# Ledger of designs, part 245: VH-VL binders against q8ixk2r445to577

Target 1, 133 residues: q8ixk2r445to577
Amino acid sequence: FFGMLQNKGLTDYCFDYNPPDENQIVGHQVILYLCHGMGQNQFFEYTSQKEIRYNTHQPEGCIAVEAGMDTLIMHLCEETAPENQKFILQEDGSLFHEQSKKCVQAARKESSDSFVPLLRDCTNSDHQKWFFK
Below, E stands for the ipSAE of ESMFold2; O stands for the ipSAE of OpenDDE; V2 stands for 0.75 times the mean of E and O plus 0.25 times the DockQ between their complexes.

## First folded at step 13 (VH-VL)

Design kf13 (framework fv_axatilimab; at its last look DockQ between E and O 0.75; V2 from the best seeds 0.00; counts 0 for: pae E 4.1 > 2)
Fold by OpenDDE, look of step 13:
Structure kf13 (fold): chain C 133 residues (1-133), chain A 120 residues (1-120), chain B 107 residues (1-107)
Amino acid sequence: as target 1 above (133 residues)
Amino acid sequence: EVTLKESGPALVKPTQTLTLTCTFSGFSLSTFGMGVGWIRQPPGKALEWLAHIYWDDEKYYNPSLKNRLTISKDTSKNQVVLTMTNMDPVDTATYYCAHKQYPGRAFDIWGQGTMVTVSS
Amino acid sequence: DIQMTQSPSSLSASVGDRVTITCLASQGIRYYLAWYQQKPGKAPKLLIYGASRLQSGVPSRFSGSGSGTDYTLTISSLQPEDFATYYCQQHNSYPWTFGGGTKVEIK
């Protein structure tokens, strides 16, 4: 699967990554923003290694969850996907992080007029449902 | 159709507290993502954001007003209330309330505004 | 606080002209930028949100562009009803802040 990764509950919002330096793409947080069909910052790929790749840049970035954190951070992809970069996009649309055993949920970012994907206990909320468009 | 209307005193004395009410229709502050904000504009000057309240009762204020602001909502009445303490002539302005549907969007519907003059 | 520097403060133009207004943020606001039109004695009207998204009912001659800290409102062909004051606003971070405004006057 590839394209825009859109949230079901938070209508018209998609995964978005816009690093301040195009030559240094790691270490920043993935956010949610209004979906636009312009590619680049909103183009992701779900791979057979269970990675969510930001593959519009070389070397490619992969979304990871750092220890003790609930945010999605961009790391470099590795030949073998590390445990903290593995996600399961389930049939019901839930996005499950294997290592933390939590689901990715669209949530409001504190002190900001924005949403971010955060790890939360898995529920049947549409805010935890995702699909590629 | 979403509509908002501001109500309150047109004249306030210095040091007094201003209380403004925003009465709205066409949406509910019980709905996820909904929010109402207050913005003011002194005569001939630029717009200034004052405060915002969300459906979940989370509130934000402009720190430049030194904690003079209090915003609250009555969902059952479709009203948002703004109080501003220790009014000064410099606070003379048109006060607007406005609707904002989701984070990441903007104030898409505004009230007509109410002019508040602070004078002894 | 994020400061919004809007330029020019005023401009004169004729009907049919291409008009460009710029808004510079003191720090990155990640497309959380809106443009409003205001006429004398009236409330502001939303034109553009998300930096480049046209609000429903707004004529297509209005467009927004930009990224990072630099944003632009463009009126491709100025119409008589477009003479007004325009404001940009960031809502990336609290407190939300507006630009100083740009008055578009008839030449």
Scores: ipSAE 0.183, ipTM 0.769, lowest interface PAE 2.8, mean pLDDT 93
Fold by ESMFold2, look of step 13:
Structure kf13 (fold): chain C 133 residues (1-133), chain A 120 residues (1-120), chain B 107 residues (1-107)
Amino acid sequence: as target 1 above (133 residues)
Amino acid sequence: EVTLKESGPALVKPTQTLTLTCTFSGFSLSTFGMGVGWIRQPPGKALEWLAHIYWDDEKYYNPSLKNRLTISKDTSKNQVVLTMTNMDPVDTATYYCAHKQYPGRAFDIWGQGTMVTVSS
Amino acid sequence: DIQMTQSPSSLSASVGDRVTITCLASQGIRYYLAWYQQKPGKAPKLLIYGASRLQSGVPSRFSGSGSGTDYTLTISSLQPEDFATYYCQQHNSYPWTFGGGTKVEIK
């Protein structure tokens, strides 16, 4: 799949990545922002290795969850996807992080004016449902 | 069409509690994503954000006011109320309420503002 | 708290001039930045949201740009109705904060 990764429950909001330096894409948190499709901040690829790739620049970034964390952070992609970068996009739209056994949910970021994707216990909530647009 | 209007006293004495009401139409605060904030502007000075309340009753306050603020909503009346304790002449300002939908959006519709003077 | 430093504090310009106003945030705000126009005795009016997105009903001569900490409002050809005070505002982190304002005056 390729395109803007949109949340079903938080309608018209997409994964968005806006690193402060285009040449240093690692280490920043993925957010949710109004889907607009302008520029390269909202285009992601879901690969056969179960990666969510930010591939608008070289080197390519892959979304990861660091041990003990619930936030989605950009790492460098590797030839063989590490376990912390593997997400299963299920038929019902849930986005399952296999290593943690948790689902990606649209959630309010504490003490900020933003929604972000976070790992949460899996539920049937539409805020845990995702699709490419 | 979204509209908001501030109401409350034009004059308060120092140490009194100010209560301002924002009455709005064209949206409901029970609707997912809706929010109302309060912003003030002392004469000739810049804007200062005071507080915000969202549809899910989450509330946020400017810490510079040292917990003098309380925001609440009455969704059946389409109202948001701001209470500010221990008023002082430096709090003399125009007070605005404004609409802001979802985190991540800006204040897109403002009330006309109400001038509050704090004087002995 | 994120401090918003707005420059210049005032400027004088003629109708038809290109006007540029800048805001510097004390830390990164991604693009949670808005620009407002305010005329004397009136409420602020939203011009730009998301750093660069034009609010509905705002003339196309207004544009916003920037990322990270540095943001700019541009008026490509100043009109008589554009003489006003302009404010930037971040809403990335609480408390939400405004810049000190830029007054655009007739030269």
Scores: ipSAE 0.213, ipTM 0.730, lowest interface PAE 4.1, mean pLDDT 89
ESMFold2 (binder alone), look of step 13: mean pLDDT 94; pTM 0.955

Design kf14 (framework fv_axatilimab; at its last look DockQ between E and O 0.06; V2 from the best seeds 0.00; counts 0 for: pae O 4.7 > 2, placed apart)
Fold by OpenDDE, look of step 13:
Structure kf14 (fold): chain C 133 residues (1-133), chain A 120 residues (1-120), chain B 107 residues (1-107)
Amino acid sequence: as target 1 above (133 residues)
Amino acid sequence: EVTLKESGPALVKPTQTLTLTCTFSGFSLSTYGMGVGWIRQPPGKALEWLAHIYWDDEKYYNPSLKNRLTISKDTSKNQVVLTMTNMDPVDTATYYCAHKLYPGRAFDIWGQGTMVTVSS
Amino acid sequence: DIQMTQSPSSLSASVGDRVTITCLASQGIRYYLAWYQQKPGKAPKLLIYGASRLQSGVPSRFSGSGSGTDYTLTISSLQPEDFATYYCQQHNSYPWTFGGGTKVEIK
C-alpha cells in the first residue's frame, strides 16, 4: 500500500512529514495535516517488512517509536527493519505498533488546527482507523 | 500552568458512597489525548491506581475494586468526578487526581490530594 | 495484572552517595515505566518517564535505565533534598500498577 495515509475519524487529515532540512530528514515528529496530495510530504508506503516508509527522499526514512514514547519519529530505514519500526495495518483499519502493542490514534494539540498521531491502547475508535488513499 | 484540586467529604460512613470531584485548569478534556486519573494512598502505604478517563469518554477501572468505581467528566466545568460505592474502613486513604500527558510522561501533574476517612 | 516488585523497600545513605533502586515487572512493560518522588504530606512528583527520560526541571543526578521487565532509578550523588520515598509505575497495560516504594533515609 502507498499514497496518503488518511484517518477515518479525523476527516480529511493525513500523515504528514515536513522536515526543516530536506537533506536531513530524520529526528522529527510525524504530524497530521489536511490531505492535499500535492507535496511529497504526504506520500508514504507500507512495506512487506511492516515499515511505514517515507520514500520521497534518499536515503529513505521509516517511522519509528522511540523507547517509552507515544509519538512517531522519522528514522532512517535499515536493511532489516528494527522492532520499533514495525507496524501492522490490520483489516479493520487499525494501525498497530508491534513492539509497544499500542495503536496509532489521531490526536489534537492545544491548537485547533494542529494534530499528531499518537500511540494509545487499542480501541475501536475511528480515530484509530487508517487507510491509504 | 496545569493544576488539579480534589474536593469531597473528609469522612464517610461504612457502606456509604464516596463522591470526589477533581477541578482542573491549564488544559481541556476536549483536546484529543488528554486524560485524568485517580490514585489513592492509604496512610504509610503504596500508591494504587483507581480509574482513568480520556477526552473521548473512554474509561478504565481497577478491577480489584470489583466494579465499585464510576468515573465521569464535565468538560465545560473542567471537572472529573469519581464515585466509589460501599466504602469500608480499608478504603481510608489520601485520594489524588492527576493528569497523564503524552508522550509517555505518565502522571506529570498531581493535585494536592484529599484525605478520606471511613469510620462509623 | 502486572505486578511491580520494587527493591529495596528502604535504604540508608549519606549525602554524596550513589543510590540505586530497582523495579521488576511480572511481565514486559516496553519502557512504559515512570519514577516518582514523594515527600511526607506531599503528592508524588514525576522524575522519569519512558524508563529513561528526565522530566523537565528534575536534576540531572537522577537517571533511569532498563528494558523488558527490569528497570533502575539511579541518583548519582545523593543530596539532602533527595531523602524521600520513591515509586515506580507501569502504564503499559491496565490496570496501571505501582511498586511498593523505596524509602531513602539518611544514614
Scores: ipSAE 0.031, ipTM 0.684, lowest interface PAE 4.7, mean pLDDT 92
Fold by ESMFold2, look of step 13:
Structure kf14 (fold): chain C 133 residues (1-133), chain A 120 residues (1-120), chain B 107 residues (1-107)
Amino acid sequence: as target 1 above (133 residues)
Amino acid sequence: EVTLKESGPALVKPTQTLTLTCTFSGFSLSTYGMGVGWIRQPPGKALEWLAHIYWDDEKYYNPSLKNRLTISKDTSKNQVVLTMTNMDPVDTATYYCAHKLYPGRAFDIWGQGTMVTVSS
Amino acid sequence: DIQMTQSPSSLSASVGDRVTITCLASQGIRYYLAWYQQKPGKAPKLLIYGASRLQSGVPSRFSGSGSGTDYTLTISSLQPEDFATYYCQQHNSYPWTFGGGTKVEIK
């Protein structure tokens, strides 16, 4: 899969990554933003290694969750995908993080007027359903 | 159809506390993502954001009004209430409440506004 | 606080003219910008959200553009009903702030 990763329950919102320094993409949080397709900040690839890759940088970034955290952070991809970078995109659209046993949900970022993808206990909510377009 | 309507006193005296109620229909503040904000406009002047409350009960205030503002909601009555303490003639304005569909969206539906005059 | 500077504060134009209004933020606001139209005695009406998204029911002659700190509202062919004051608003950072307004007078 390749394209804009959209949320079913949050109309017209996509994964978005806009690091302040385009040459330093590691360590910043992935957000959700209005889907626009302009610029390269909203294009991701879901790989056979179960990675979500940020395709606008070389070396490529992969979305990760650090131990005990619920936020999605950009790391560099590795030759063999580490467990914290593996997400299972289910047929029903749920996005499961195997290491934490939680699902990605569109949630409001505290102290801001924005949504972010966060790990939460898995439910059947449309706010935990995702698709590529 | 989403509608909002402001209610409260048209006249208050300096130092009194203003209480404004926003009564709305066509949506619920228990719905994921939704919020209601308060904005005021002094006669002939620009708009000023005052406060916002989200469906998750998170609340944000304009710090220029120091700690004079309190916002709350009563979801069962479809109401949001703003209180503003220690009113001053400079607070004379039209007060609006407005709907916001999600974080990251804008104020898409506004009430008609209520004029509040502060004078001795 | 992010200050929003609108230019011009007022303008006068003829029906059919292309009108542009600019809004400058004191810091980057990452497309967290809206444009509102307000007619005398009425509440503001949302025109544009997300810097460039047209609100439902708003005529296509209205458009928004910009990024970072610099944003523009364009009316491609001014109509008599477009007499109003226009405001930009950022919601990137608290407190959310509005520009000072641009009054558009139709000749």
Scores: ipSAE 0.474, ipTM 0.844, lowest interface PAE 2.4, mean pLDDT 90
ESMFold2 (binder alone), look of step 13: mean pLDDT 93; pTM 0.953

Design kf15 (framework fv_axatilimab; at its last look DockQ between E and O 0.06; V2 from the best seeds 0.00; counts 0 for: pae E 5.6 > 2, placed apart)
Fold by OpenDDE, look of step 13:
Structure kf15 (fold): chain C 133 residues (1-133), chain A 120 residues (1-120), chain B 107 residues (1-107)
Amino acid sequence: as target 1 above (133 residues)
Amino acid sequence: EVTLKESGPALVKPTQTLTLTCTFSGFSLSTFGMGVGWIRQPPGKALEWLAHIYWDDEKYYNPSLKNRLTISKDTSKNQVVLTMTNMDPVDTATYYCAHKLYPGRAFDIWGQGTMVTVSS
Amino acid sequence: DIQMTQSPSSLSASVGDRVTITCLASQGIRFYLAWYQQKPGKAPKLLIYGASRLQSGVPSRFSGSGSGTDYTLTISSLQPEDFATYYCQQHNSYPWTFGGGTKVEIK
C-alpha cells in the first residue's frame, strides 16, 4: 500500500512529514495535516517488512517509536526493520505498533491546534482507523 | 496553568454511595488526547488507580473494585464525577483526581486530594 | 493485572549520596513506567515518565532507566528536599498499577 495515509475519524487529515532540512530527514515528529496530495510530504508506503516508509528521499526514512514515547518519529530505514519500526495495518483499518502493543490514534498536540498521530491503547475508535488513498 | 480540585463529603456511612467531583481548569475535555483519572491512597499506604475518562468519553475502571465505580464528565463545567457504591471502612483514603494524556505520558498534574472517611 | 514490586521499601541516606530505587513488573511494560515523589500531606509529583523522560521542571539529578520488567530511579546526589516517598507506576495496560513505595529518610 502507498499514497496518503488518511484517518477515518479525523476527516480529511493525513500523515504528514515536513523536515526543516531536506538533507536531514530524520529525528522529527510525524504530524497530521489536511490531506492535499501535494509533493512528497504526504506520500508513505507500507512495506512487506511492516514499515511505514517515507521513500521520497534518499536515504529513505521509516517511522519509529522511541522507547517510552507515544509519538511517531522519523528514523532511517534499515536492511532489517528494527522492532520499533514495525507496524501492522490490520483489516479493520487499525494501525498496530508491534513493540508497544499500542494503536496509532489521531490526536491533538498539546497546547496546539495541530494534530499528530499518537500511540494509545487499542480501541474501536474511528480515530484509530487508517486507510491509504 | 492546569489545576484540579476534588470536592465531596469527608464522611460517608457504610453501604452508602460516595460522589466526588473534580473541577479543573487550564484544559478542556473537548480536546483530543485529554484525560482525567482518579487515584486513591489509604493513610500510610500506597497509591491505587480507580478510573479514567478521556475526551471522547472512553472510560476505564479498576476491575478490583467489582464494578462499584462510575466515572462521567461534564465538559461544559470542566468537571469529572466519580461515584463509588457500597462504601466500606476499607475505602477510607485520600482521593485524588489527576490529568493524564496518552500512555506515553503519566499523571502530570494532581489535585490536592480530599480525605474520605467511611465510618458508622 | 501487572504487579509492581518496588525495592527497597525504605532506605536511609545522607545529603550528597547516590540513591537507587528499583521497580520490577510482573510482566513486560515496554518502557511505560513513571516515577513520582510524594511528601507528607501532599499529592504525588511526577518526576519521570516513559521510563527515562525527565518531566519538565524536575532537577537533572533525577534519572530513570530500565527495560522489559526491570526499572530504576536514580538520584545522583541527594539534596535536603529529596527526602520523601517515591512510587513507580506502570501505564502500559489497564489497570494501571503502582509500586508499594520507597521512603527515603535522613541517615
Scores: ipSAE 0.027, ipTM 0.680, lowest interface PAE 5.0, mean pLDDT 92
Fold by ESMFold2, look of step 13:
Structure kf15 (fold): chain C 133 residues (1-133), chain A 120 residues (1-120), chain B 107 residues (1-107)
Amino acid sequence: as target 1 above (133 residues)
Amino acid sequence: EVTLKESGPALVKPTQTLTLTCTFSGFSLSTFGMGVGWIRQPPGKALEWLAHIYWDDEKYYNPSLKNRLTISKDTSKNQVVLTMTNMDPVDTATYYCAHKLYPGRAFDIWGQGTMVTVSS
Amino acid sequence: DIQMTQSPSSLSASVGDRVTITCLASQGIRFYLAWYQQKPGKAPKLLIYGASRLQSGVPSRFSGSGSGTDYTLTISSLQPEDFATYYCQQHNSYPWTFGGGTKVEIK
């Protein structure tokens, strides 16, 4: 799949990556932002290795979750996907992180007017459902 | 259909505390994402954001009004209340409450507004 | 605080004209920008959110564009009912701030 990764429950919100330096894409948090379809911040690829790739820049970034954390952070993609970069987009729309056994959920960034994707215990909530558009 | 209506006194004296109530229908502040804000407009002047409150009870205030503002909600009554202490003639304005669908979205539905005059 | 500088402060235009209103933010606001229309004696009405997204029920002659600090509202063919004051508003950073308004007079 390739496109904007949209939340079902928080309608009109998509995965977004806006690093401060376009040439240094590693180490920043993925956010949710109003889907606008312009620019390159909202386009991701879901690969056969179960990666979520930020392919609009070189070198390519892959979304990861560091051990003990619940935030989605950009790492460099590797030839063989590390376990912390593997997500299963399930038939029901849930986005399951294999290593942590948790699901990606749209959550409010505390003390702000913004949303972020965070790992949470898996539920049937539409805020844990995602699709490519 | 989402509607909001402001209520409160039309006239207050300087130093008094203003209490405004926003009564709304067509949504609930227990619903994920929903918010209600307060905006004022002095006669002939631009709009000024005052405060807003979300479904999760997070509250945000314009710091230019220092500690004069308090916002609260009563989800069982579909009401949001704004208090503003130490009123001054410069606070004379039309006060609006407005609906907000999600954090990061704009104020999409506004009440009709209520004019508050501050004079001795 | 993010200052929103709106221009022009007023303009006069004829029915059918294309008009453009600009809004400059004192720092980047990442598309967290809304446009409102306000007619005399009425509450503001949301026209555009997310810098370019048309609010439901708003005529398609209204459009928004821009990025970073520079944003515009365009009315492609001015109608008599478009006589109003227009405000931009950023909601990227607290406090949320409005532009000073642009009064559009039909003539």
Scores: ipSAE 0.113, ipTM 0.726, lowest interface PAE 5.6, mean pLDDT 88
ESMFold2 (binder alone), look of step 13: mean pLDDT 93; pTM 0.952

Design kf16 (framework fv_axatilimab; at its last look DockQ between E and O 0.89; V2 from the best seeds 0.00; counts 0 for: pae O 2.8 > 2)
Fold by ESMFold2, look of step 13:
Structure kf16 (fold): chain C 133 residues (1-133), chain A 120 residues (1-120), chain B 107 residues (1-107)
Amino acid sequence: as target 1 above (133 residues)
Amino acid sequence: EVTLKESGPALVKPTQTLTLTCTFSGFSLSTFGMGVGWIRQPPGKALEWLAHIYWEDEKYYNPSLKNRLTISKDTSKNQVVLTMTNMDPVDTATYYCAHKLYPGRAFDIWGQGTMVTVSS
Amino acid sequence: DIQMTQSPSSLSASVGDRVTITCLASQGIRYYLAWYQQKPGKAPKLLIYGASRLQSGVPSRFSGSGSGTDYTLTISSLQPEDFATYYCQQHNSYPWTFGGGTKVEIK
């Protein structure tokens, strides 16, 4: 799958990665922003290794969740995907993080006027449903 | 159709507490993504954001006025209430409430505003 | 606090002119920028959100652009009904702040 990763319950919002420093793409949080499809901030690849890859920059980034955290952050991709970088995109649209056993949900970032994807207990909410366009 | 209307006193004496009510229709503050803000505008001056309440019941205040402001909602009455303590003549302004759809969007529907004069 | 500086503070232009209003943020605001139009005695009206997205029902002669700290509202062909004061607003960081306004008068 290639393209913009969108939320079913939060129309017109896409995964977006815009690090403050283009030369330091690791360690910053992925956000949800208005879908526009211009530039490369909103282009992601879902790989056969179950990675969500930000491959429009070198070195390539893969979305990860650090142990005990609920935020989706950028790490460097590895030849074999680490467990914290594996997400299962289910047939019903849920995006399951294997290591934490939680689902990705759209939520408002605390103390901010931004949406972000966060890990939450899995539910049937459309805010936990995702698709590529 | 989304509408909002501000109500409250037109005249307040210095040191008194101002209570403004925003009554709205066409949306609910229990609905995911919704928010209501308060903005004021002194005569001939620029707009100033005062406070915001999200559907989660999370509240944010302009820090310069934080300890004077309280925002709350009553979802069953479709109302948001702003209280401002210790009013001063410099607080004379038109007060607006406004609807905001989703974090990341903007204030898309405004009330007509209510003029509040602070004078002895 | 993020200071929003609008330029110019006022201008006069003729019907049909291209008008450009600039808003400068004291630090980056990541496209969390809106433009409002306000006519005398009326509440502000949203024109642009997300720095460049046109609000429904707003004429296409209005457009927004910019990134980082520098943002611009353009009116491609000024009409008589565009006489108003225009405000930018950032909502990237609390407190949310407005620019000082740009008063546009038709010659």
Scores: ipSAE 0.617, ipTM 0.869, lowest interface PAE 1.4, mean pLDDT 91
Fold by OpenDDE, look of step 13:
Structure kf16 (fold): chain C 133 residues (1-133), chain A 120 residues (1-120), chain B 107 residues (1-107)
Amino acid sequence: as target 1 above (133 residues)
Amino acid sequence: EVTLKESGPALVKPTQTLTLTCTFSGFSLSTFGMGVGWIRQPPGKALEWLAHIYWEDEKYYNPSLKNRLTISKDTSKNQVVLTMTNMDPVDTATYYCAHKLYPGRAFDIWGQGTMVTVSS
Amino acid sequence: DIQMTQSPSSLSASVGDRVTITCLASQGIRYYLAWYQQKPGKAPKLLIYGASRLQSGVPSRFSGSGSGTDYTLTISSLQPEDFATYYCQQHNSYPWTFGGGTKVEIK
């Protein structure tokens, strides 16, 4: 699967990554923003290694969850996907992070007029449902 | 249909406190993503954002007003209240409350505005 | 604070004209940019949100574009009801700020 990764509950919001330096793409937080399909900041790929790749840049970036964190951070992809970069996009649309055993949920970013994907306990909320568009 | 309406005094004396109430319908501030903001506009001038309150009771203020503002909500009454202390003639303006759906969106529905004149 | 510089402050145009209004932010606002239309004695009306998304019910002759710090509102063919003042607004960072406005007048 590839394209814009859109949230079901938070209508018209998609995964978005816009690093301040196009030549240094790691270490920043993935956010949610209005789906616009403009540029490459909203293009992601779900791979057979269970990675969510930001593959519009070389080297390619993969979404990871750092220890003790609930945010999605861009790391470099590795030949073998590390455990903290593995996600399961389930049939019901839930996006499950294997290592933390939590689901990705659309949530408001504190002190900001923006949304972000955060790890939360898995529920049946549409805010935890995702699909590629 | 979302509607908002501002109410309060049309005339305030200098140094007094202005209290404005925004009464709305068509949405609830208990609903995820909902927000209400206040914006003012002096006669013939540009718009100025004053404050915003979200469904979770998180509040933000324009720092240029030197902590003169307080925003609060009564979800059961579908009301948002704005207080502004130490009013001055320079604060004479039309005051609007407006609905904002979700963070990242804009003020999509506005009240008609209420004119407030500060004069001795 | 993020300053929004709107240009021009005023312009004269005729019905059918293509009108362009620019908004320049003092720093990047990542598409958190809205455009409003305001007529005398009325509240502002939302036209565009997310820099380029047309608000429901707004005619398709209105469009928004831009990125980073530079944004534009375009009216492809000006209609009689479009003579008004237009404002841009950023909500990338607090405090949210508006442009100075652009008055579109009849030539």
Scores: ipSAE 0.240, ipTM 0.784, lowest interface PAE 2.8, mean pLDDT 93
ESMFold2 (binder alone), look of step 13: mean pLDDT 93; pTM 0.953

